# Designs tried in a protein design chat: VHH binders against RNA-binding protein 12 (RBM12). Part 6

Target 1, 78 residues: RNA-binding protein 12 (RBM12), of Homo sapiens (Human) (q9ntz6r430to507)
Amino acid sequence: FCVYLKGLPFEAENKHVIDFFKKLDIVEDSIYIAYGPNGKATGEGFVEFRNEADYKAALCRHKQYMGNRFIQVHPITK
Key: E = the ipSAE of ESMFold2; O = the ipSAE of OpenDDE; V2 = 0.75 times the mean of E and O plus 0.25 times the DockQ between their complexes.

## First folded at step 1 (VHH)

Design d7 (framework vhh_7b18_3)
Fold by ESMFold2-Fast, scan of step 1:
Structure d7 (fold): chain B 78 residues (1-78), chain A 124 residues (1-124)
Amino acid sequence: as target 1 above (78 residues)
Amino acid sequence: QVQLVETGGGLVQPGGSLRLSCAASGFTVSSNYMGWARQVPGKGLEWVSYIYSGGSTEYQDSVKGRFTISRDNAKSTVYLQMNSLKPEDTAVYYCARGYKYGSSFRYYYGMDVWGQGTQVTVSS
């Protein structure tokens, strides 16, 4: 049960992803923030959920805000 | 198969504008991280701007507010709109395609395809 994230603030860290999906059972060590060749975050990331119900709830957070940016939440294949 | 061709360079006066175009073939521009880098006389290659597969953009501090990267997926083209040009912007500009690499623990981006470059000269 993985989602692909777009639109993360470039300063985003694992703690921000955890807070964005608060009350959902995430696999915390599954959090991956993508980095570009300049060593900065690209605004993209991935998170795995422990169960289908929380995965579906995560998809419902599509276009909700993390700070001043809305986050796109998309399904991905394993 | 995969090719990038830059156009739009030239001579311009300080304060002028140019739009660089990067025509891509053999792949889908919207599915890839794309960027512009430049070789300034007397300096090494430095990055200018990136547009990531998700549409997010990033700029080198010296060009923020003056340059804009964009793409036209229907035309398979990446653009760099350069406004308020300065003599310091004089360089050969290269378009590049990015790729993701990494392990199950971390992902990174690199560049695997480069264009031939286009010369931009800003002088009075």
Scores: ipSAE 0.000, ipTM 0.118, lowest interface PAE 16.8, mean pLDDT 73

Design d8 (framework vhh_7xy4_2)
Fold by ESMFold2-Fast, scan of step 1:
Structure d8 (fold): chain B 78 residues (1-78), chain A 124 residues (1-124)
Amino acid sequence: as target 1 above (78 residues)
Amino acid sequence: QLQLVESGGGLVQPGGSLRLSCAASGFTFSNYAMAWVRQPHGKGLEYIATISGSGGSTYYSDSVKGRFTISRDNAKNTLYLQMNSLKPEDTAMYYCARSPYHWSGKYSSYFDYKGQGTQVTVSS
């Protein structure tokens, strides 16, 4: 189960993703913060969940805030 | 030193199968999404498939969907591509590549490292 994240603060790190999804069983080593061809964070990322219930709960956090930015949480595109 | 070393290519007949391997070293393999890309002789690079760091998510180009399977063994720092129902148009140099890869598909061609490649030739 994987979600795609948009709108991450450009300074976001794995610890911020862990805190955003606290109380959900994430696969911590699956956390990926995307970087563009210039080597800078794009504001995009993804993370995997160990079970379907927590994956569905993660989708309910769509448009909640990480710091001063709301985060878009999307199911991964087919 | 970061290294990606591909192997498993060769000559096969149409309809045949091959399994490619990529041995990774010099970085924490499980922290990176990995990809396979190919380049036919005299043509541009074509994205084939990507897999997440944990192996839980995979994405395929339409040209190989249903025929190729990407997988990884993080304990062995190895990436695999199982190729079935091979066609002459699959003939290319195949490269193992390290992401950043965008799951939206937007930057599927952007990789920060590629290996030296392994040649796959599909002909009768």
Scores: ipSAE 0.000, ipTM 0.119, lowest interface PAE 14.2, mean pLDDT 76

Design d9 (framework vhh_7sr4_2)
Fold by ESMFold2-Fast, scan of step 1:
Structure d9 (fold): chain B 78 residues (1-78), chain A 124 residues (1-124)
Amino acid sequence: as target 1 above (78 residues)
Amino acid sequence: EVKLVESGGGLVQPGGSLRLSCAASGSIFSINAMGWYRQTPGKQRDLVADITSGGSTKYGDSVKGRFTISRDNTKNTVYLQMNSLKPEDTAVYYCAAHPRGYSWYLSSTGYDYWGQGTQVTVSS
């Protein structure tokens, strides 16, 4: 169970992703924050969930805020 | 540009062990996850193992319990420890690097960067 994140603040760290999905059982080691060829964060990321219930709950956080940015949470298949 | 250099392949007896290494250089910041794939003549490449920058791992069903993937981020190197090798493990092993997160999501298969491959032969 993996989601794609878009709209992350460029200064976002793993701890901010953990806090955004607080109370859901995320695979913390799965957190990926994307960086572009210029070495700057793209605002994109990925995270895995341990169970389907928390994965579905994560999708419900689509368009909620991390700081002053709303975060898009999308399902993906790998 | 990212360059991947594999080492550690060779000939080994059934039940033996090998450790593969893959050193990445260049635009390392663009890499999400690194992994190993293998290919035998006439067959498609299969996932052996992959590891994210945070250390989360996934393994192909045929190697679970026998192979261990690990990463040294200070050296930008990924390792594959292969134990209890079987003749069926004979293949060319390729190091691969997942590109940026959006490229991984948009790509249904494969990786943007591949090593040249290293031969592993398990023969009695």
Scores: ipSAE 0.000, ipTM 0.117, lowest interface PAE 13.4, mean pLDDT 74

## First folded at step 4 (VHH)

Design e1 (from b13 with E31S E99T E103K; framework vhh_8pnl_2; at its last look DockQ between E and O 0.05; V2 from the best seeds 0.00; counts 0 for: pae E 17.3 > 2, unsure alone 64.8 < 65, placed apart)
Fold by OpenDDE, look of step 4:
Structure e1 (fold): chain B 78 residues (1-78), chain A 123 residues (1-123)
Amino acid sequence: as target 1 above (78 residues)
Amino acid sequence: QGQLVESGGGLVQPGGSLRLSCADAGFTFSSYAMAWYRQAPGKERELVARIDSGGSTNYADFVKGRFTISRDNAKSTLYLQMNSLKPEDTAMYYCAAYTVTWKSGSEYTYDYWGQGTRVTVSA
């Protein structure tokens, strides 16, 4: 049960993703934040949820805000 | 498909120097960010140094100016100049290449890994 994230603040860390998906059960060490070849964040991320209910709930957080940026949450298969 | 091949490892005394090389084959070297990792016996693999495609470098805290990561795009080769080596630097050293990386925790996922070259620092 994985989701793809787009629009993450460039300073976003795992804790920010966890906070964004508060109360949802995230698989340990399943949070990935993308960086380009220059070492800068691309604004993309990936996270896995432990169950389908939380996965569906995560999708419902599409376009909610993390800081001043709205986050796109999309279904994805790892 | 790309391939990374490390070389330059060996036995050296404390305070000595080694220069590791990582040669690529089969991919566009200049487009990749590169990194050196090491893994000591019984320890987790750890980042030593990273150099992005633009040449910007980052080093692990334990390096403390002793090591220099560099790249020669014309030769498609990554280097790690290791000076003032210590016994605790003993490890298998790996080179890695990536374009877009996924970071989980303190680690990155890389597109390519070498098989490693062993560095032993002992009196």
Scores: ipSAE 0.025, ipTM 0.275, lowest interface PAE 5.8, mean pLDDT 87
Fold by ESMFold2, look of step 4:
Structure e1 (fold): chain B 78 residues (1-78), chain A 123 residues (1-123)
Amino acid sequence: as target 1 above (78 residues)
Amino acid sequence: QGQLVESGGGLVQPGGSLRLSCADAGFTFSSYAMAWYRQAPGKERELVARIDSGGSTNYADFVKGRFTISRDNAKSTLYLQMNSLKPEDTAMYYCAAYTVTWKSGSEYTYDYWGQGTRVTVSA
């Protein structure tokens, strides 16, 4: 039960992803914030949920904001 | 409080282009994130594009590179350049300005809305 994130602030950290999904049961070890080859954040991320109910709730947070950027949440299958 | 005023709408053919403008007298755009929304008759208002105070942009999936949001802080003007217009883009287009906050639940509030400008893309 995985989602793909777009639009993350470049200053985003795991704690910001956790807060964005704070009422949902995420697999915290699954949180991934993408960095380019130069070490700069790309604005992309990935997170897994422990159950289908929380995964579906996460998709409903599509276009909600983290800081000053809205976050796209897209379904993905590993 | 300021009021946002949209302009630049009109009738265009499919494949055409329009540039929408959103201006305000009364607040400094550089302190706000801005967005364009649209609403077709009988449908819910939907996000088109968003630009933060630092100039970073996010677009709805349906934009697919056809629209570009931009801002000119010196003129206190927000723009939406719309290219390759399709009949499905026909709607009222609204600009919005909002403060950004970090809150429990990641809540965000739009502080100002415009009255809208109509875009019609005829077959």
Scores: ipSAE 0.000, ipTM 0.093, lowest interface PAE 17.3, mean pLDDT 71
ESMFold2 (binder alone), look of step 4: mean pLDDT 77; pTM 0.767

Design e2 (from b13 with E31S Y108W; framework vhh_8pnl_2; at its last look DockQ between E and O 0.51; V2 from the best seeds 0.00; counts 0 for: pae E 11.7 > 2, unsure alone 61.7 < 65)
Fold by OpenDDE, look of step 4:
Structure e2 (fold): chain B 78 residues (1-78), chain A 123 residues (1-123)
Amino acid sequence: as target 1 above (78 residues)
Amino acid sequence: QGQLVESGGGLVQPGGSLRLSCADAGFTFSSYAMAWYRQAPGKERELVARIDSGGSTNYADFVKGRFTISRDNAKSTLYLQMNSLKPEDTAMYYCAAYEVTWESGSEWTYDYWGQGTRVTVSA
């Protein structure tokens, strides 16, 4: 039950992703935040949820805000 | 006013190991995301590994489990354990620090850079 994230703040960390998906059961160590070769964040990431209910709930958080940026949450096959 | 100082570089044979250190001299270390970069002659500076303020790590694709980034907040020190070194790992290695805030603006830039430590892998 993985989702693809787009639009993450450049300074976003795992804890921010966890907070964004608060009350949902995230698979430990499943959060990935993408960085380019130059070290700059691409604004993209991935996270896996432990169950289908939380996965569906996570998708419903599409376009909610993290900081001053709305986050796209898309279904993806791991 | 912070300062980063790298150490631990040197000459090693292929397959060898090095442990780099980056010491902080005056900023709130625990509030910063830290990273190791490297720059080989004639190449652009590239990310090696990053560790956020919470301890989560990310690695460049070329690392492939050979390197481990870690931090000791009590000592305000960043580490890079490098194993199975290859000649292509030869570079100047830099540590960098970025304060994690939602108010940092639209650009992501490191607040501090070290002077670098030279790593040479040669038979």
Scores: ipSAE 0.077, ipTM 0.529, lowest interface PAE 3.4, mean pLDDT 88
Fold by ESMFold2, look of step 4:
Structure e2 (fold): chain B 78 residues (1-78), chain A 123 residues (1-123)
Amino acid sequence: as target 1 above (78 residues)
Amino acid sequence: QGQLVESGGGLVQPGGSLRLSCADAGFTFSSYAMAWYRQAPGKERELVARIDSGGSTNYADFVKGRFTISRDNAKSTLYLQMNSLKPEDTAMYYCAAYEVTWESGSEWTYDYWGQGTRVTVSA
């Protein structure tokens, strides 16, 4: 049960992703924040959830804010 | 510039090792993400390694497992252990710190940078 994130702030850390999905059971070791060749975050990320109920709840947080950016939450097909 | 001071650079042969240090007795390491960047002559500054405030690390692809970033919050010191050094690692190496603030109407903070330490790898 994995989701793909878009729109992450450049300075987002694992703790901010955990807070964004508070009350949900994240596989914390699964948190991934993508970085480009210039060393800056691309705004993309990945998170796994331990159960289907929390995965579906995570999809409902699509377009909620982290800092001053809204975050897109998408189901992952691969 | 900020309160960060780098040290540990020098001249080394290919295959050698160096450990870089970045110290800041007045800087609150535990609330910041930290990073090492490098800049070779005529090139743009590029990320080498990053460590977030919770200890999670990320490395540039060119590192290939040769470097290890770490920090000691009690000593307010950031480290970069560099092994298996190659001539293409020759650059000025910089310590950087980032703060993120999350409040209604809050904005991201700017980076703090050290003045750099020179690493030269030559045959």
Scores: ipSAE 0.000, ipTM 0.269, lowest interface PAE 11.7, mean pLDDT 73
ESMFold2 (binder alone), look of step 4: mean pLDDT 75; pTM 0.758

Design e4 (from b13, 19 letters changed; framework vhh_7sr4_2; at its last look DockQ between E and O 0.06; V2 from the best seeds 0.00; counts 0 for: pae E 17.2 > 2, placed apart)
Fold by OpenDDE, look of step 4:
Structure e4 (fold): chain B 78 residues (1-78), chain A 123 residues (1-123)
Amino acid sequence: as target 1 above (78 residues)
Amino acid sequence: EVKLVESGGGLVQPGGSLRLSCAASGFTFSSYAMGWYRQTPGKQRDLVARIDSGGSTKYGDSVKGRFTISRDNTKNTVYLQMNSLKPEDTAVYYCAAYEVTWESGSEYTYDYWGQGTQVTVSS
């Protein structure tokens, strides 16, 4: 039950993703924040949820905000 | 390419005025909130003023009543009118852009920053 994230603030950390998906059961160590070759964040990431209900709930948080950035949450299969 | 180019900084005496401009390009200016921040060496970058896409403004406590932020969407420019300047206003002033308002005002939430313009208030 993985989602793809787009639009993350470049300073986003795991804790911000966790907070964004508050009350949802995230698989431990599943959060991935993407960085480019230059070491800069791309604004993209991935996270896995432990159950389908939380996965669906996570998708419903599409275009909600992390800071000043609305976050796109897309279904994805890894 | 996104660009934020500040101008209007310089040296001014206490009590004087400056008007900063930030010319933006490379993004849909009217959809963004624009802000001015300032920073001195070794210290945090602090909010000076913010104006959202709807025109609502927020000011740092230390500049309320003295500074005015405004925007001209036809020119993709945000302005900071600084009146009654004080020595403590001396800093590098940065223009910032972000999509929506956010209470924290931290760098974490901003999409774009200018390179900054020096403002020095000294007798």
Scores: ipSAE 0.006, ipTM 0.237, lowest interface PAE 10.0, mean pLDDT 88
Fold by ESMFold2, look of step 4:
Structure e4 (fold): chain B 78 residues (1-78), chain A 123 residues (1-123)
Amino acid sequence: as target 1 above (78 residues)
Amino acid sequence: EVKLVESGGGLVQPGGSLRLSCAASGFTFSSYAMGWYRQTPGKQRDLVARIDSGGSTKYGDSVKGRFTISRDNTKNTVYLQMNSLKPEDTAVYYCAAYEVTWESGSEYTYDYWGQGTQVTVSS
C-alpha cells in the first residue's frame, strides 16, 4: 500500500512527511524523498502504509498543504 | 492541448490593486483545482492562493486578507484580486492547474503551469 508524493517543499525531510500523514500508520523506513545532484529535494517521494484503511485516508490528503506547498498524493502498487 | 494564459499584471503603486486572470483550455475546468503561485528571482515558487473544484480556498500567510481567489467555471477562468499591494508582492505570478491522468500502469497527476505575468509594486 504505497503512495507517490509530488510537490514536496524545497527543504522537505522525513519528519515533514510523517507530520503530513499524522494519525496514520506509515511504514516509517519506507519514506523516500528524491534529491537532485545539488542535495535539494526535487519535490517527489513515496511512502508505504501498513493497512488499507490508513492508505485510503492518505489518499484523501491529496492536494493538501505541507507548509505553503500543495502536496499531491497518488496511488501506486509497490 | 492544455493551455493556461495569465493576464492582468503590471506596475502599480503601493496600496494599489490589480486583478489577475487565467484563461484555461484543453481540460474540464470545473473538475480541477486551480492556483496562483509567485516567484521572485533566485527563489522557489511560493503559493499565493488555491481554489479547489468545490470552492474551498487556501492563501499564503503573507497575502491573507488582501488577496482573493475566485473561479468562473462558465468562462474557464480563475481570478486573483490583489488589494493593498506592497513592494514585497513584486514577482512573476503563475497560474497552475492539477490534472489526474493514467500512464504506464499507474495513475499520475500532472501540474500545468502558465507562462507567468509580471506584477511590479514600486516603492
Scores: ipSAE 0.000, ipTM 0.104, lowest interface PAE 17.2, mean pLDDT 71
ESMFold2 (binder alone), look of step 4: mean pLDDT 78; pTM 0.771

Design e5 (from b13 with E31S E103N G105D; framework vhh_8pnl_2; at its last look DockQ between E and O 0.68; V2 from the best seeds 0.00; counts 0 for: pae E 15.0 > 2, unsure alone 62.4 < 65)
Fold by ESMFold2, look of step 4:
Structure e5 (fold): chain B 78 residues (1-78), chain A 123 residues (1-123)
Amino acid sequence: as target 1 above (78 residues)
Amino acid sequence: QGQLVESGGGLVQPGGSLRLSCADAGFTFSSYAMAWYRQAPGKERELVARIDSGGSTNYADFVKGRFTISRDNAKSTLYLQMNSLKPEDTAMYYCAAYEVTWNSDSEYTYDYWGQGTRVTVSA
């Protein structure tokens, strides 16, 4: 139960992702924030949820704000 | 404001290992995200590895599996363990710190950089 995140603020950290998904049972050590070669965040991330109910709730937070940016939440298909 | 100081660089044979350190007296690492960068002559500075204030790490694709970033907040020290070194890893290595904010669109981000430590991988 993983989601793909887009639009993360440049300086987002794991604690900000946890806050964005508060009340949901996130696999905290699964949080991954992508950074480019210049050390700046690319705006992408990944996070896993422990159960399907929280995963579906996470998808409902698509286009909600983290700070002053819309966050896109997408299902992941391998 | 603190001053970051890198150490641990030097000359090493291909396949060898080095452990880089970055420290500052009085600088509080626990509130900052930290990173290692490198720059070879004539090239752009590039990210090697990053560790956030909570300890989560990210690596550039070219170094994953060979290098390990870590931090010891009790000692106010950032480390980069470099294994299986290649001649292509030859560069000046810098540590950096920044304070994470959500409002990066219009705000000055405070970035702190070290002076660099040279790593040379050659026979």
Scores: ipSAE 0.000, ipTM 0.168, lowest interface PAE 15.0, mean pLDDT 72
Fold by OpenDDE, look of step 4:
Structure e5 (fold): chain B 78 residues (1-78), chain A 123 residues (1-123)
Amino acid sequence: as target 1 above (78 residues)
Amino acid sequence: QGQLVESGGGLVQPGGSLRLSCADAGFTFSSYAMAWYRQAPGKERELVARIDSGGSTNYADFVKGRFTISRDNAKSTLYLQMNSLKPEDTAMYYCAAYEVTWNSDSEYTYDYWGQGTRVTVSA
């Protein structure tokens, strides 16, 4: 149950992703935040949830805000 | 104002190991995301590894489990354990610190860079 994230603040860390998906059960060490070769964040990431209910709930977080940016949450398959 | 000072570089044979250190002074180390970059001659500076303020790590694709980035907040020190070194790992290695803020939509608010430590991998 993995989702793709788009629009992450460049300063976003794992803890921010965890906070964004508060009350949802995230698989440990599943959070990935993408950085380019120059070390700059791309605004993209991935996270996996432990169950389908939380996965569906996570999708409902689509376009909610992290900082000053709304986050796109999309379903993906590993 | 912060300052970063790298150490631990040197000459090693292929397959060898090095442990780089980056000592911090002048800023709240634990509040910063840290990273190692490298720049080989004639190439652009590239990310090697990153560790956020919470300790989560990311690695460049070329690392492939050979390197480990870690931090000791009590010592205000960043480390890069490099194993299975290859000639293509030869570069100047830099540590960098990034402040984590929500205050702007900029890529990074503050960047500190060390002077670099040279790593040479050669038979």
Scores: ipSAE 0.070, ipTM 0.523, lowest interface PAE 3.4, mean pLDDT 88
ESMFold2 (binder alone), look of step 4: mean pLDDT 76; pTM 0.761

## First folded at step 5 (VHH; framework vhh_8pnl_2)

Design f1 (from e5 with N58Y; at its last look DockQ between E and O 0.40; V2 from the best seeds 0.00; counts 0 for: pae E 14.2 > 2, framework grips, unsure alone 63.4 < 65)
Fold by OpenDDE, look of step 5:
Structure f1 (fold): chain B 78 residues (1-78), chain A 123 residues (1-123)
Amino acid sequence: as target 1 above (78 residues)
Amino acid sequence: QGQLVESGGGLVQPGGSLRLSCADAGFTFSSYAMAWYRQAPGKERELVARIDSGGSTYYADFVKGRFTISRDNAKSTLYLQMNSLKPEDTAMYYCAAYEVTWNSDSEYTYDYWGQGTRVTVSA
């Protein structure tokens, strides 16, 4: 039950993703924040949830804000 | 006002190893993301490795598993273990620190930079 994240702040860390998905059961060590060849964050990431209910709840966080940026949450096949 | 001080640079032969250190003073080390940059003569400064406040790491493509960035929050110290060094790794190495700013939509802006430590890899 993986989601694709878009629009992450460039300074976003795992803890921010965890906070964004508060109360949802994230698979341990599943958070991935994407960086380009130059080491700059792309604003993209991935996270996996342990169950379908939390996965669906995660999708409902679509367009909610992390800092001053709204986060797109999309379903994705692992 | 914060300060970063690098150490550990020196002259080594190809295939050798160095361990760089970056000591912090004047700010809350554990709340900052840290990075190692390098600048070779005549080249632009480039990112070598980054470690965020949670310990997640990024490495430049040229590192290829040769370097390891780590941090000791208790000692307020950043490290760069460099193995299998190559002549092309010759550069001034800088440490930098930044914290999350949610109002920024731009690239990373580092709050602190060290003075640099020189690494020379030569036969």
Scores: ipSAE 0.029, ipTM 0.480, lowest interface PAE 3.7, mean pLDDT 88
Fold by ESMFold2, look of step 5:
Structure f1 (fold): chain B 78 residues (1-78), chain A 123 residues (1-123)
Amino acid sequence: as target 1 above (78 residues)
Amino acid sequence: QGQLVESGGGLVQPGGSLRLSCADAGFTFSSYAMAWYRQAPGKERELVARIDSGGSTYYADFVKGRFTISRDNAKSTLYLQMNSLKPEDTAMYYCAAYEVTWNSDSEYTYDYWGQGTRVTVSA
């Protein structure tokens, strides 16, 4: 039950991803934010949800805002 | 300019352990994401591990199972416990801090870097 994120602010942290998906049950330690060579986020990430209902709810948040940026949420498979 | 000071590097045999420390020289850790990077001679600087302001961690693929990043915000100290060291781990190790700010107008962050501590793994 993983989703792929794009458009994350360069300063995004796990707490911001958790807040973006508040009310949903994220698998602990599943949040991954990609970082470039200088340690800045590239805007990509992954998150796993504990159940299918929360996974589907997460997909419905596609193109909602984190700060002043639209966040893309895409399904992925194992 | 960075105010971070690394320590704990040195010469160690393959299979050995080192604990790197990074202390602040005048800023508060609790609002920063922290990371360890390394740079071997002739190579690009690469991420080793990251820990966010809330304590969540991520590791580069080459270090999982051997290194552990941690932080003690009360002591303003970042740690890297390095176990099962290999000759390939030989590098300068740098700590870094990234101030996480949300600003809808600019979307900017700031960097701080230490001067590095050398780790050499050789028989």
Scores: ipSAE 0.000, ipTM 0.185, lowest interface PAE 14.2, mean pLDDT 71
ESMFold2 (binder alone), look of step 5: mean pLDDT 76; pTM 0.765

Design f2 (from e5 with D52Y; at its last look DockQ between E and O 0.21; V2 from the best seeds 0.00; counts 0 for: pae E 15.6 > 2, unsure alone 63.0 < 65, placed apart)
Fold by OpenDDE, look of step 5:
Structure f2 (fold): chain B 78 residues (1-78), chain A 123 residues (1-123)
Amino acid sequence: as target 1 above (78 residues)
Amino acid sequence: QGQLVESGGGLVQPGGSLRLSCADAGFTFSSYAMAWYRQAPGKERELVARIYSGGSTNYADFVKGRFTISRDNAKSTLYLQMNSLKPEDTAMYYCAAYEVTWNSDSEYTYDYWGQGTRVTVSA
C-alpha cells in the first residue's frame, strides 16, 4: 500500500512525512525522499502503509498542507 | 457507548517500574489503534506510545526503550510497561483509542479517552 508524494518542501525530512500522516501506520524505513543528481530535493517521495485502511486514509490527505506546501498524494504500485 | 479505564499508576522511586493497564468496554477493541498519552503539571498532553490494530508500535523520543506498549485483544486490555522511571516521567497517563478513517488526521481526534491514572516518580 504505497503512495507517491509530490510537492514536498525541499527541506522536508522523514519526520515531516510522519507528521503529515499522523496516526497512520507507516511501514518502518519505507519513507523515501527523492533527490536529484545535484543533491537537491525534487519535492517528490514515497511511503508505504501497513494496511488498506491507513492507505485509504493517506490518500484522503491529498492536497493538504505540509508547511506552506500543498502535498499531492497519489496511489502507486510498489 | 465505549469507555476506557486506566489503572496501575502510583508512587515509585527513580529507576523503578510500573505497569499501567487500560481496560476497554463498549467497543470492538481489536479494530482500534490504541495509545498512551501523558500530561505533566503545567505541560501539554503528549504522546507516549502507540500500538496499531495490527500490533505495530511507535514510541516518543523520550521513551528510549524504557517503555513497552502492548495489547491483549482477548482481554480487551492495553498495557504500558514502564521501566527505569525518571522524575520527569511524573504525569497523568491517559489511554486513548481510535479507528482509522478518512478523517483520522489529528492526535486529538480519538474516539475514546480514559480518565487517566497518575504516575509519580520521586525519591
Scores: ipSAE 0.250, ipTM 0.659, lowest interface PAE 1.6, mean pLDDT 91
Fold by ESMFold2, look of step 13:
Structure f2 (fold): chain B 78 residues (1-78), chain A 123 residues (1-123)
Amino acid sequence: as target 1 above (78 residues)
Amino acid sequence: QGQLVESGGGLVQPGGSLRLSCADAGFTFSSYAMAWYRQAPGKERELVARIYSGGSTNYADFVKGRFTISRDNAKSTLYLQMNSLKPEDTAMYYCAAYEVTWNSDSEYTYDYWGQGTRVTVSA
């Protein structure tokens, strides 16, 4: 169970993703933040959840804030 | 609110095992993330392991697979199984329960702590 993240702040780190999904059972080693050729984050990312209930709860966080940014949370298959 | 109570500490030889327990009669553990921390004399308190309400776990690098965090919701109890203990594991071990408040500039906060249980690893 994976979700696609969009709108991440360029300074986003794994800890910010963990906090955004607090109380949900994420696979912390699965957290991925995409970087462009200049080494700057593109605002995209992925994270895996260990169970379906937390995956569904994660989708409900769509359009919530991380810092000053709205975060899009979209389903993906893995 | 609640009071966390640790138990199971003691004196063991290097290579030995201990199982720490943490209970709180005032909480349901299904609703919170919980963690074990330790503090040796003269050192800062450091994370040992964390378990989330969904059952996932996170371990400090120094654990190296030697410790296992788990929980038993029927007993409202958090456990830390410690194997292959080394003298460097000697410390006061604390149980904590926490929620994370969003703040991109700060560390996680912990809402509740126990008084600790002492673990001593020596010949």
Scores: ipSAE 0.000, ipTM 0.129, lowest interface PAE 15.6, mean pLDDT 70
ESMFold2, look of step 5: ipSAE 0.000; ipTM 0.110
ESMFold2 (binder alone), look of step 5: mean pLDDT 76; pTM 0.764
ESMFold2 (binder alone), look of step 13: mean pLDDT 76; pTM 0.766
OpenDDE, look of step 13: ipSAE 0.106; ipTM 0.531

